VH-VL binders against NAD kinase (nadK). Designs and how they scored, part 38

Target 1, 268 residues: NAD kinase (nadK), of Syntrophomonas wolfei subsp. wolfei (q0aze0)
Amino acid sequence: MKIILVNNRFKENTEKKAQEIAGQLSALNVEVIIDNGLDEPYAGTVDFIMVLGGDGTMLRAARRYGQRAIPVLGVNMGTVGFLSNIEINELAEYLPLILREEYSLEARMMLEVAVFQQQSLLTRVFCLNELLLRSNSPRMLSFALEISGQKLEPYRGDGLIVSTTTGSTAYSLSAGGPIADPQLDAFIVTPVASHIINKRPLVVSPEREISLHLLEEREAIIGIDGQIKMDFGAENRVLIKRAPHPLLMVNLKAKPFFTSIDRSLQRQ

## First folded at step 16 (VH-VL)

Design MM1 (from HH21 with light chain S91T)
Fold by ESMFold2, fold request of step 17:
Structure MM1 (fold): chain C 268 residues (1-268), chain A 123 residues (1-123), chain B 107 residues (1-107)
Amino acid sequence: as target 1 above (268 residues)
Amino acid sequence: EVQLVESGGGLVKPGGSLRLSCAASGFTFSNAWMSWVRQAPGKGLEWVGRIKSKMDGGTKNYAAPVQGRFTISRDDSKNTLYLQMNSLKTEDTAVYYCTTVPKYDKFLAFDIWGQGTLVTVSS
Amino acid sequence: DVQMTQSPSSLSASVGDRVTITCRASQSITRYLSWYQQRPGKAPNLLIYKASNLESGVPSRFSGSGSGTDFTLTISTLQPEDFATYYCQQTYERPWTFGQGTKVEIK
């Protein structure tokens, strides 16, 4: 069996713990690959991914590995968020279930984000929470939103969020979007400081394609999961689709989403 | 109220076949992992096999004595678990129980049991 | 296969007695052990999971302990309804095996 351990290179306590866990797994004849973010994603075949850290580390693991249909377990090492399942001090007792594949899976929709310059693809990236389009200057943006070729009335404001249901408790929530059940597949489209009086958040079928472009030259950026940014100008457009594969999250403990909402939001 | 009710037991000759049913109510059957356990008269408990939920891959596992002869299946629209028993032997004579296997928090302990159905294999 | 050995095979006791039943695994199963009670003519019911956790609705006179290879079930003050056969089971690895049982009878 071959496992990737994902940690955060800026958190040396997770690196020490990752080495400790890798040693324990190696003693059980489990091959271990450590991904601390410094190197390219591991390209070889693996059976399981273990994320040591909080929601941010899980977001990076999802971007790197989420399209490979590999089970991913979130192991909390401090602050409880929305994406961890067990605590680090519980890992040893759950290890027999992991190694014998006696676990349940939960699928989480991801976004596929393609950025173009005119007609040429510049980059394609996947994300778990959201894409943000926002102004990078004091001036408002004027931009077009198209949903499966249907042009909505132009937007004017600071920007727009296109979120998954998993991302509904992240930036989209702060911008006025609804909390959504992460077991649903949907886009949540949330305006950011809209100048247009009654632009409301939209909940959109995952089968739609969402396109954004600027209607006038302005300094803008797109943000991915709050961790990646790219410059965005009048020569660009972005196309957003449901990713071909969901993130496959491992559940070893019951994690009731609705009864834990207030506690999880207060701890962020 | 959570219930499991087995049916389909009876007398069958060696080499024969029998299908057991287990009707579930009071919980979300389609999310559950299910197992069969048997108990020969006057004897202890013996695990027969387990089926995962379809969302978890529908994986089936069997104890060696029944491998290749017994097939576990489920119909989530009817909340029903089945055990197809072929090539029956006299040593298959037992009360057959269906059980749930919690996939969370209980380390696979068998928490809900039916009352059982008797299968007698005799010439 | 992990073999589970219970001791004793049977015992006689009076109401109010403290009863201890042991279960030994042929290899370490960490805490992947459960205990079941089967009253005469009835289906088994779960008492203890994870070696020491009491199932909901089970009286507090039942307790479990141990890890690795050696486990015990204790009934602190035996009651009339506790005269039954008790089984341990490992779920560490398939096939998931039961002990042979311990019959607790009226003295």
Scores: ipSAE 0.657, ipTM 0.857, lowest interface PAE 1.7, mean pLDDT 91
Fold by OpenDDE, look of step 16:
Formats: sequence, structure tokens, C-alpha cells
Structure MM1 (fold): chain C 268 residues (1-268), chain A 123 residues (1-123), chain B 107 residues (1-107)
Amino acid sequence: as target 1 above (268 residues)
Amino acid sequence: EVQLVESGGGLVKPGGSLRLSCAASGFTFSNAWMSWVRQAPGKGLEWVGRIKSKMDGGTKNYAAPVQGRFTISRDDSKNTLYLQMNSLKTEDTAVYYCTTVPKYDKFLAFDIWGQGTLVTVSS
Amino acid sequence: DVQMTQSPSSLSASVGDRVTITCRASQSITRYLSWYQQRPGKAPNLLIYKASNLESGVPSRFSGSGSGTDFTLTISTLQPEDFATYYCQQTYERPWTFGQGTKVEIK
């Protein structure tokens, strides 16, 4: 068995814990790779991914490794979120299930985000939560939204969020989007401070494609999972699709999503 | 109500074959891990094998005494678990139970059991 | 394989008695230990999981304790319906194995 430990490169305690766990796993004849901010994702084949940290660390791990269809376990280390399944102090007890491959999986839809400069692909990213388009100035944006070729009325506002159901409890929620069951596959399109009063979020089939581009010469920013930022201008367009592979999240213990929403959100 | 009902047991000669069925109701069978456990007359319990859900890979594992002779399978559309038993031996004589295996929280404890079906292997 | 050894193999008790059954694993299984009750002619029923957690619907007179290699099932006040055979099981590693059973008989 080969396991990647992904820790929070900005928190020293997660690194120390990763090293400790690596030692323990090695003693059990498990090969371990630690990703503490590697320049590139580890390219070798692995059987299991363990994420040590919070939601942010999980998002990073998902972007780096989610397309490989490898089981990913979130191990929470002192934070409250929606993406960890067990606590760090529970890991030792659940380790036998991991090593014996006696764990359940939950498929979480990811986004495939493609950013273009005219017809040229600039970057393609898979992400677990959302794509954010926002103004880089105090002025509102004007942008076009197309869903499967259907051109909607132009949007005017601070921006737009395209989120997975997993991401529904992230920035989309803060922007007024609905809370979605993470077991459901769907896009959530949430306006950010639209000039149209009561502009409603859209719930869109995962089978559809979403396209965004600016309708005027303004400076905007594309944000992905709150961690990746890139400039976005009039010559750019973004295409959002369902990723070809879901993130396979490991469920070692049951987590009551809906009953824990308030508690989790208040603690973030 | 969650229920498991085994069937297909009977008398068979050594070297023969038999197929057991377990009909599930009252829960989402397609998501459930299932196991077979047997009990020889007047003896204790013996794990036979386990099958995961399709989502979890449908992986099958068997106890050594039945490895290569028994096959666990499932038809989710029929909510039915199967145990194909080939090359039966006299020591395979037992009541066979199907069970659910919780995927989390109970550390794989068998929480739901059928009533069992008797398999007798005799000349 | 992990061997599970129960003690005693059988015991006689009266209604109202405190009954204790022990299970020992050949190696540490942490808390991957469950207890089952089997009445004559019936299928087993789960009593305790994770060494000490009471299964839903099981009377509170049943309790489990232990971790590692030594485990105990306790019936605080034996009731008429408790005369049965009890099994421990480890699910720490495959093959999953049961103890040989403890038959609780009426004195």
C-alpha cells in the first residue's frame, strides 16, 4: 500500500503530524509520500490520500490529485469544516479500516474550469468548491452567462459564483446561494451583489456547460476555491463543466451534514 | 423494517453444488455491504465471506476454507445476495446466515441477520 | 489469523445474577470487538460493537468493556430471556473470527 499525506504547508503542526504518521505507517510497511507543498503533484501511483488539516487543505489536495480517482480521507486538525471525516485523534483507531481497505466512498462532483485567451487555452483546473468571477475594481462587471448554448440576459454586478454542491456551503452560501445536499450532482450559479434586486441563484444540471465572458473592457479576477487567482479580461472566457472524475471521499464515520450545518458555519 | 431472508438450502451430496439467496428489504440494498456467516450443527459461528457495494468496488473476500469453491455475488436490481457453493464438502454442513456489514461507525459489526438456511452435505 | 478465546465455555446462573463473560484475542485488536447473543434456534443478534457501544434496542443491563486483547461482556441482572449463547467477534483483520461461544444456562 502506498499513501500520500497532504498537509497544510502553512501550518507547522500539520507537517509534524504528517511526519509522525508517516513514521507509523512506514513501521507497518506502508509506503508514504508527504506532500507539504511540492512544486508539482506527486506523479507516482498511490492507493490512498490522507489530508491532514482543514477544508482548505482538502481543496488543495482535490485540485492536485482528485482527477486520479483515488480515495481521499480528510483528517481534521483543529478546525471546523465540511470536508473532513475524522479527527486527528481518531486516526489511530480507524487506521485498520484504511489499511484493510474496509472503508466506504462518497463521490463528490468536481468542476472542470477552462480559461481561454480568445481561442487558446490558458489553463485547465479541477476544483471541488467553486469558480468565482469578480470585479477587480469598485465598479460592477457586465458579463455574459451561457448555459449549454443558451444565452441568458447579461449579468451586472460584483461577480458570479459557479459552485458544486460541495461548495454550496462555502462562498456561494455567503453570497446567498442555497445549501445543497453534497450527495447531489449539480451546478449552483450564485450572483454576487447583482444590480438586479432578487437575482436568484440557479441550480443547473451537471450535464450542462457554463460559459462566462466580460461584455466590456474591465479588469476582473477569476478565483478558484479561494486559493487560485488569475486576471480575467475582455479577451478571456471561462468554460465550466463537470469534471470527468468525481472526488472519491472516504467515509469512515457517518457525518450528519444537515444537522451540523449551523454549528459548522458558525465556527468557520 | 429491515429484513433479510435466506433461501436455497437443502440436502446435497459431496462434490455437489448449491446456490443460496438472501432477499433484502427495508433498506437501500445497493449501498450495503453484505456478509455470509455459517454455523455447523451444535457449533459456533464462522465467517464465510463479504462483498462490498458496487460504489465501493464490489470487492469480495472469503475465508480460507471456502476460498476457490464459494462465490458471493449480488443483484442490486433484485435486492438479492447470493452464495454459490461448489465442490461441497461434509464440513460445509451448516446453517448459513446473510448479514449486513455497516460501512462505518460500528467497526464492521454485523447488525442485521437473516433467519438462516440449512445446508446439509451428506452421502 | 486472530484467535478469539472465550471463557467460560458455559456457565450456570440464576435470574437476577451478575454474569461476566470474557474474550481474549491472540493479538491486539484495539476496539474491533463485537458481542452477539444467540437464543436456541434463532439467528445471532448484535449486542455490543466497538467493544463497549450498546446496539440500539439492546437492554442497558448489557455492557461491554476492554481494549487490546482482553474484553468483557457483563449482564448486570440476568433475565429469563438472557439464557442463550454469546459470541465475541473480531473485525480487526480478515478473516474475521468469532470466539467459540459461551452458553449461559439456568441454574
Scores: ipSAE 0.884, ipTM 0.951, lowest interface PAE 0.5, mean pLDDT 95
Fold by ESMFold2, fold request of step 17:
Structure MM1 (fold): chain C 268 residues (1-268), chain A 123 residues (1-123), chain B 107 residues (1-107)
Amino acid sequence: as target 1 above (268 residues)
Amino acid sequence: EVQLVESGGGLVKPGGSLRLSCAASGFTFSNAWMSWVRQAPGKGLEWVGRIKSKMDGGTKNYAAPVQGRFTISRDDSKNTLYLQMNSLKTEDTAVYYCTTVPKYDKFLAFDIWGQGTLVTVSS
Amino acid sequence: DVQMTQSPSSLSASVGDRVTITCRASQSITRYLSWYQQRPGKAPNLLIYKASNLESGVPSRFSGSGSGTDFTLTISTLQPEDFATYYCQQTYERPWTFGQGTKVEIK
């Protein structure tokens, strides 16, 4: 069996713990690859991914490995969020379930984000929480939103968030979007500081395609999961679809989403 | 109320076949992992096999004595678990129980049990 | 395969007695141990999971302890309804095996 341990190189305690866990797993004849974010994602076949840390570390793991249909377990190391399932001090007692594949999987929808320069594809990125389009200057944006070819009235404001249901508790929530059940597949489209008073958040079928482009020349940015930033201008368009594969999250403990909302939001 | 009810037991000759049913109610059957356990008359409990939910891959695992002869299946639209028993032997004589195997928190302990159905394999 | 051995195979006790049943695994199973009660003519029911956690609705006179290879089920004050056979089970690795059972008889 081969496992990737994903940690955050900027948090010393996660590096030390990752080495400790790797040693424990190696003693059980498990091959371990440590991904601390310094190197390219591991390209070989693996059976399981353990994420040591909080929601941010999980987001990086999802972008790197989420389209590979590999089970991913979030292991909390001190910051309770929405994407961890067990605590680090429980890992040893849950190892028999992990190693013998006695666990449940929960599918979490991901976004496929394609950014174009005119008609040419510049890049394709996958993300778990959201795409943010926002102004990169004191001036507001004027931009067009199309949903499956249906052109909405132009938007004017600071920007727009297109999130998954998993991302509904992240930036989308701060911008006025609803909290969504992560078991639903949907897009949540949330305006950011809209000058157009009637632009409400939209909940959109996962089968739709969402397109964004600027209507005036302005400096803008595309943000991905709050961790990747790309310049975006009048020559660009972004197309957002449901990703081909969901993130396969491992559940070893029941962690009811709705009864834990207040506690999880206090940590963010 | 959570309930499991087995049926389909009876007398069968060696080499014969029988299909057991387990009707489930009071919980979301399609999300559950299910197991069969048997108990020969006057003897202890023996795990027969387990099926995961379809969303978890539908994986089936069997104890060695029944591997290749028994098949576990489920029909989520009918909330029913099945055990197809082929090439039956006299040592398969037992009360057969269906049970749930919780995915979470209980380290796979078998928490909900049916009443059992008797299978007798005899000439 | 992990073998589970219970001791004693049977015992007789009076109402009010403290009863202790031991279960030994042939290898470490950490805390992947559960206890079941089977009253005569009835299906088993879960008493204890994770070696020491009481299942909902189980009286507090039942307790479990142990880890690794050695486990104990204790009934602090035996009641008439506790006349039953008790089984331990490991779920550490497949096949998930039961002990042979301990029959508790009321004197």
Scores: ipSAE 0.650, ipTM 0.856, lowest interface PAE 1.8, mean pLDDT 91

Design MM15 (from HH21 with heavy chain M55L G57A)
Fold by ESMFold2, fold request of step 17:
Structure MM15 (fold): chain C 268 residues (1-268), chain A 123 residues (1-123), chain B 107 residues (1-107)
Amino acid sequence: as target 1 above (268 residues)
Amino acid sequence: EVQLVESGGGLVKPGGSLRLSCAASGFTFSNAWMSWVRQAPGKGLEWVGRIKSKLDAGTKNYAAPVQGRFTISRDDSKNTLYLQMNSLKTEDTAVYYCTTVPKYDKFLAFDIWGQGTLVTVSS
Amino acid sequence: DVQMTQSPSSLSASVGDRVTITCRASQSITRYLSWYQQRPGKAPNLLIYKASNLESGVPSRFSGSGSGTDFTLTISTLQPEDFATYYCQQSYERPWTFGQGTKVEIK
């Protein structure tokens, strides 16, 4: 069995723990690849991914590996979030289940984000929470939203969020979007400080394609999961679709979403 | 009330076949992992096999004495677990229980049991 | 396969007695051990999971302990309804196996 351990190289406690866990797994004849974010994602075949850290580290793992249909376990290192399943001090106790594949999987929809300049693809990124389009100047944006070729009336304001249901508790929530059940597949489209008062959040079928482009020359940014930023101008457009594969999250402990909403949101 | 009710037991000759059913109620059957456990008269308990939920790929595992002869299946629309028993031997004589296997928190203990159905394999 | 050996095979005790049943695994199973009670003519029911966790609805006179290879089930104050056979079972690796059982009879 071959496992990737994902950690955050800027958090020294996770790096030490990753080495400890790698040693424990190697003693059990498990091949271990450590991904601390420094190098390219591991390209070889693996059976399991273990994420050591909080929601941010999970978001990076999802972007790197989420389309490979590999089980991913979130291991909490001290910060409470929405995406971890077990605590680090419980890991040894759960190893027999992991190694024998005696666990359950939960699918979480991801976004596929393609950014173009004119007709040329510049980049394709997958994300778990959201794409943000926002102004990068004191001036508001004027931009077009198209859903499966249907042009909505122009937007004007600070920006727009297109999130998954998993992302509904992230930036989308603070911008006024609804909390969504992460077992649903949907886009949640949430305006950010819109000057158009009738632009309400939309819940959109995952089968739709969402397109954004600017209507005026302005400095804008596309943000991905709050972690990747790229400049966005009048020569660009972005196309957003449901990703071909969901993130396959491993559940070893019951973590009921609805009974824990208030507690989890207080720590955001 | 959570309930598992087995049926389909009876007398059968060696080499014969029999299908057991387990009707489930009071919980979300389609999310559950299910198992069969048997007990020969006057003897102890023996695990027969386990089937995962369809969301968990419907994976099936069997104990060696029944591998290749028994097949576990499920019909989530009817909340029913099945055990197809072929090439029966006198050693298969037992009360057959259906059980749940919790996905979480209980380290795969058998937490809910039916009352059992008797299978007698005799010439 | 992991073999589970219970001791004793049977015992007789009086109401009010403290009863201890042991279970030994042929290899370490960490805490992947459960205990079941089977009253005569009835299906088994789960008493203890994870070696020491009491199943919901089970009286607090039942307790479990142990890790690795050696485990115990204790009934602190035996009651008339505790006449039954008790089984341990490992879930550490397939095939999941049971001990041979311990009959507890009231004197």
Scores: ipSAE 0.670, ipTM 0.864, lowest interface PAE 1.6, mean pLDDT 91
Fold by ESMFold2, fold request of step 17:
Structure MM15 (fold): chain C 268 residues (1-268), chain A 123 residues (1-123), chain B 107 residues (1-107)
Amino acid sequence: as target 1 above (268 residues)
Amino acid sequence: EVQLVESGGGLVKPGGSLRLSCAASGFTFSNAWMSWVRQAPGKGLEWVGRIKSKLDAGTKNYAAPVQGRFTISRDDSKNTLYLQMNSLKTEDTAVYYCTTVPKYDKFLAFDIWGQGTLVTVSS
Amino acid sequence: DVQMTQSPSSLSASVGDRVTITCRASQSITRYLSWYQQRPGKAPNLLIYKASNLESGVPSRFSGSGSGTDFTLTISTLQPEDFATYYCQQSYERPWTFGQGTKVEIK
């Protein structure tokens, strides 16, 4: 069996703990790859991914590996968020279940984001929480939103968030979007400081294709999961679809979403 | 409240086939992992096999003595677990219990049991 | 396969006695051990999971201990309803296996 351990290179206690766990797993004849974010994602076949850290580390693991249909377990090392399942001090007692695949999986929708310059594809990335389009100056953006070829009235404001249901508790929530059940597949489209009074958050079928482009030359950025940024100008267009594969999250402990909402939001 | 009721046991000649049913009530069957455990007369307990929920890919695992001869299946619309037993041997004579295997917290212990149904395989 | 060996195979006891049943695994199973009670003519029921955790509704006179290869079920003050056969079972590795049973009989 081969396992990737994902940690955050900027949190030294996760790096040390990853080495300790790798040693324990190697003693059990488990092949271990450590991904601290410095190297390219491991390209070979792997059976399981263990994320040591909080929601941010899980977001990176999802972007790197989420399209490969590999089970991913979130292991909390301090702040309990929305994406960890067990605590680090419980890992040893749950390890037999992990090694023998005696766990359940929960599918979480991901976004596929394609950014173009004119007709040329610049980049394609996947994300678990959201894409943000926002102004990179004090001036407002004027931009167009299309949903499956249906052109909405132009937007004017600071920007727009296109979120998964998993991302509904992240930036989308702060911008006025609803909390969504992560078991639902949907886009949540949340305006950021819109000057057009009737622009409200939209909940959109996961089968739709969402397109954004600027209507005036302005300095803007595209943010992805709050962790990747790229410049976005009048020559650019972004297309957003449901990713081909969901993130497969491992559940070893029951984690009731609705009764835990307040506590999880306090931990952010 | 929670109840598992096996049926379909009986007398069968060696080489024959039999289908057991387990009717479930009082819990969300479609989310549950289910198992069969058997007990030969006057003997101990033996795990037969386990099926995961459909959401967990419906994964099936069997004990070696029944591998290739027995098939576990489920019908979530009827809240029913099945055991298809083919190529029966006298060694398969037992009371067959259906059980639940909790996904969480109990380290795969068999927490809910039916009353059992007797299968007798003899010439 | 992990073999589970119980000791003793049977015992006789009186109401009020302390009863101890042991279970040994052929390899370490950490704490992936459960105990079941089977009264005559009835289905088994779960007593203890995770080596020492009491199942809901099970009287506190039952307790479990151990880890690795050696495990113990204790009934502190035997009651009339406790005369039954007791099984240990490992869930560490498939195939999940039971001990051969310990029959607790009335003197």
Scores: ipSAE 0.655, ipTM 0.862, lowest interface PAE 1.7, mean pLDDT 91
Fold by OpenDDE, look of step 16:
Structure MM15 (fold): chain C 268 residues (1-268), chain A 123 residues (1-123), chain B 107 residues (1-107)
Amino acid sequence: as target 1 above (268 residues)
Amino acid sequence: EVQLVESGGGLVKPGGSLRLSCAASGFTFSNAWMSWVRQAPGKGLEWVGRIKSKLDAGTKNYAAPVQGRFTISRDDSKNTLYLQMNSLKTEDTAVYYCTTVPKYDKFLAFDIWGQGTLVTVSS
Amino acid sequence: DVQMTQSPSSLSASVGDRVTITCRASQSITRYLSWYQQRPGKAPNLLIYKASNLESGVPSRFSGSGSGTDFTLTISTLQPEDFATYYCQQSYERPWTFGQGTKVEIK
């Protein structure tokens, strides 16, 4: 068995814990790779991914490794979130299940985000939560939204969020989007401070494609999972699709999503 | 109500074959891990094998005494678990139970059991 | 394989008695231990999982304790319906194995 430990490169305690866990796993004849901010994702084949940290660390791990269809376990280390399954102090007890492959999986839809410069692909990213388009100035944006070729009325506002159901409890929620069952596959399109009063979020089939581009010469920013930022201008286009592979989240412990929403959100 | 009902048991000669069925109701069968456990007359319990859900690759595992002779399968569209038993031996004589195996929280305990079906292997 | 050894194999008790059954694993299984009750002619029922967690619907007079290799099932006040055979089971590693059983009989 080969396991990647992904920790929070900005928190020393997660690194120390990763090293400790690596030692323990090695003693059990498990090969371990630690990703503490590697320049590139580890390219070798692995059987299991363990994420040590919070939701942010999980998002990073998902972007780096989610397309490989490898089981990913979130191990929470002192934070409250929606993406960790067990606590760090529970890991030792659940480790036998991991090593014996006695765990269940939950498939979470991811986004495929492609950013173009005219017709040229600039970057393609898979992400678990959302794509954010926002103004880089105090002025509102004007942008076009197309869903499966259907051109909607131009949007005017601070921006737009395209989120997975997993991401519904992230920035989309703060922007007024609905809370979605993470077991459901769908896009959530949430306006950010639209000039149209009561502009409603859209719930869109995962089979559809979403396209965004600016309608005027303005400076905007694309944000992905709140961690990746890139400039976005009039010559750019973003295409959002369902990722070809879901994130396979390990479910060792049942978590009551709906009953824990308020508690979790208040603690973030 | 969660319910498991075994059927297909009976008398068979050594070397013969038999197929057991377990009909599930009251829960989402397609998501459930299932096991077979048997009990020889007047004896204790013995795990026979396990099958995971389709999402979890439908992985099958067997106890050594039945490895290569028994096959576990499932038809999720019919909410039915199967145990194909080939090359039966006298020591396979037992009541066969189908069980659910929680995928989390209970550390793989057998929480739901059927009533069992008797398999007798005798010349 | 992990061997599970129960003690005693049988015991006689009266209604109202405190009954204790022990189970020993041949190696550490941490808390991957469950207890089952089987009444004559019936299928087993789960009583305790994770060594000490009471299964839903099971009377509180049942309790489990232990970790590692030594485990205990306790019936604080034996009731008429508690006369049965009890099994421990490890799920630490495959093959999953049961103890030989403890028959609780009426004195």
Scores: ipSAE 0.867, ipTM 0.945, lowest interface PAE 0.6, mean pLDDT 95

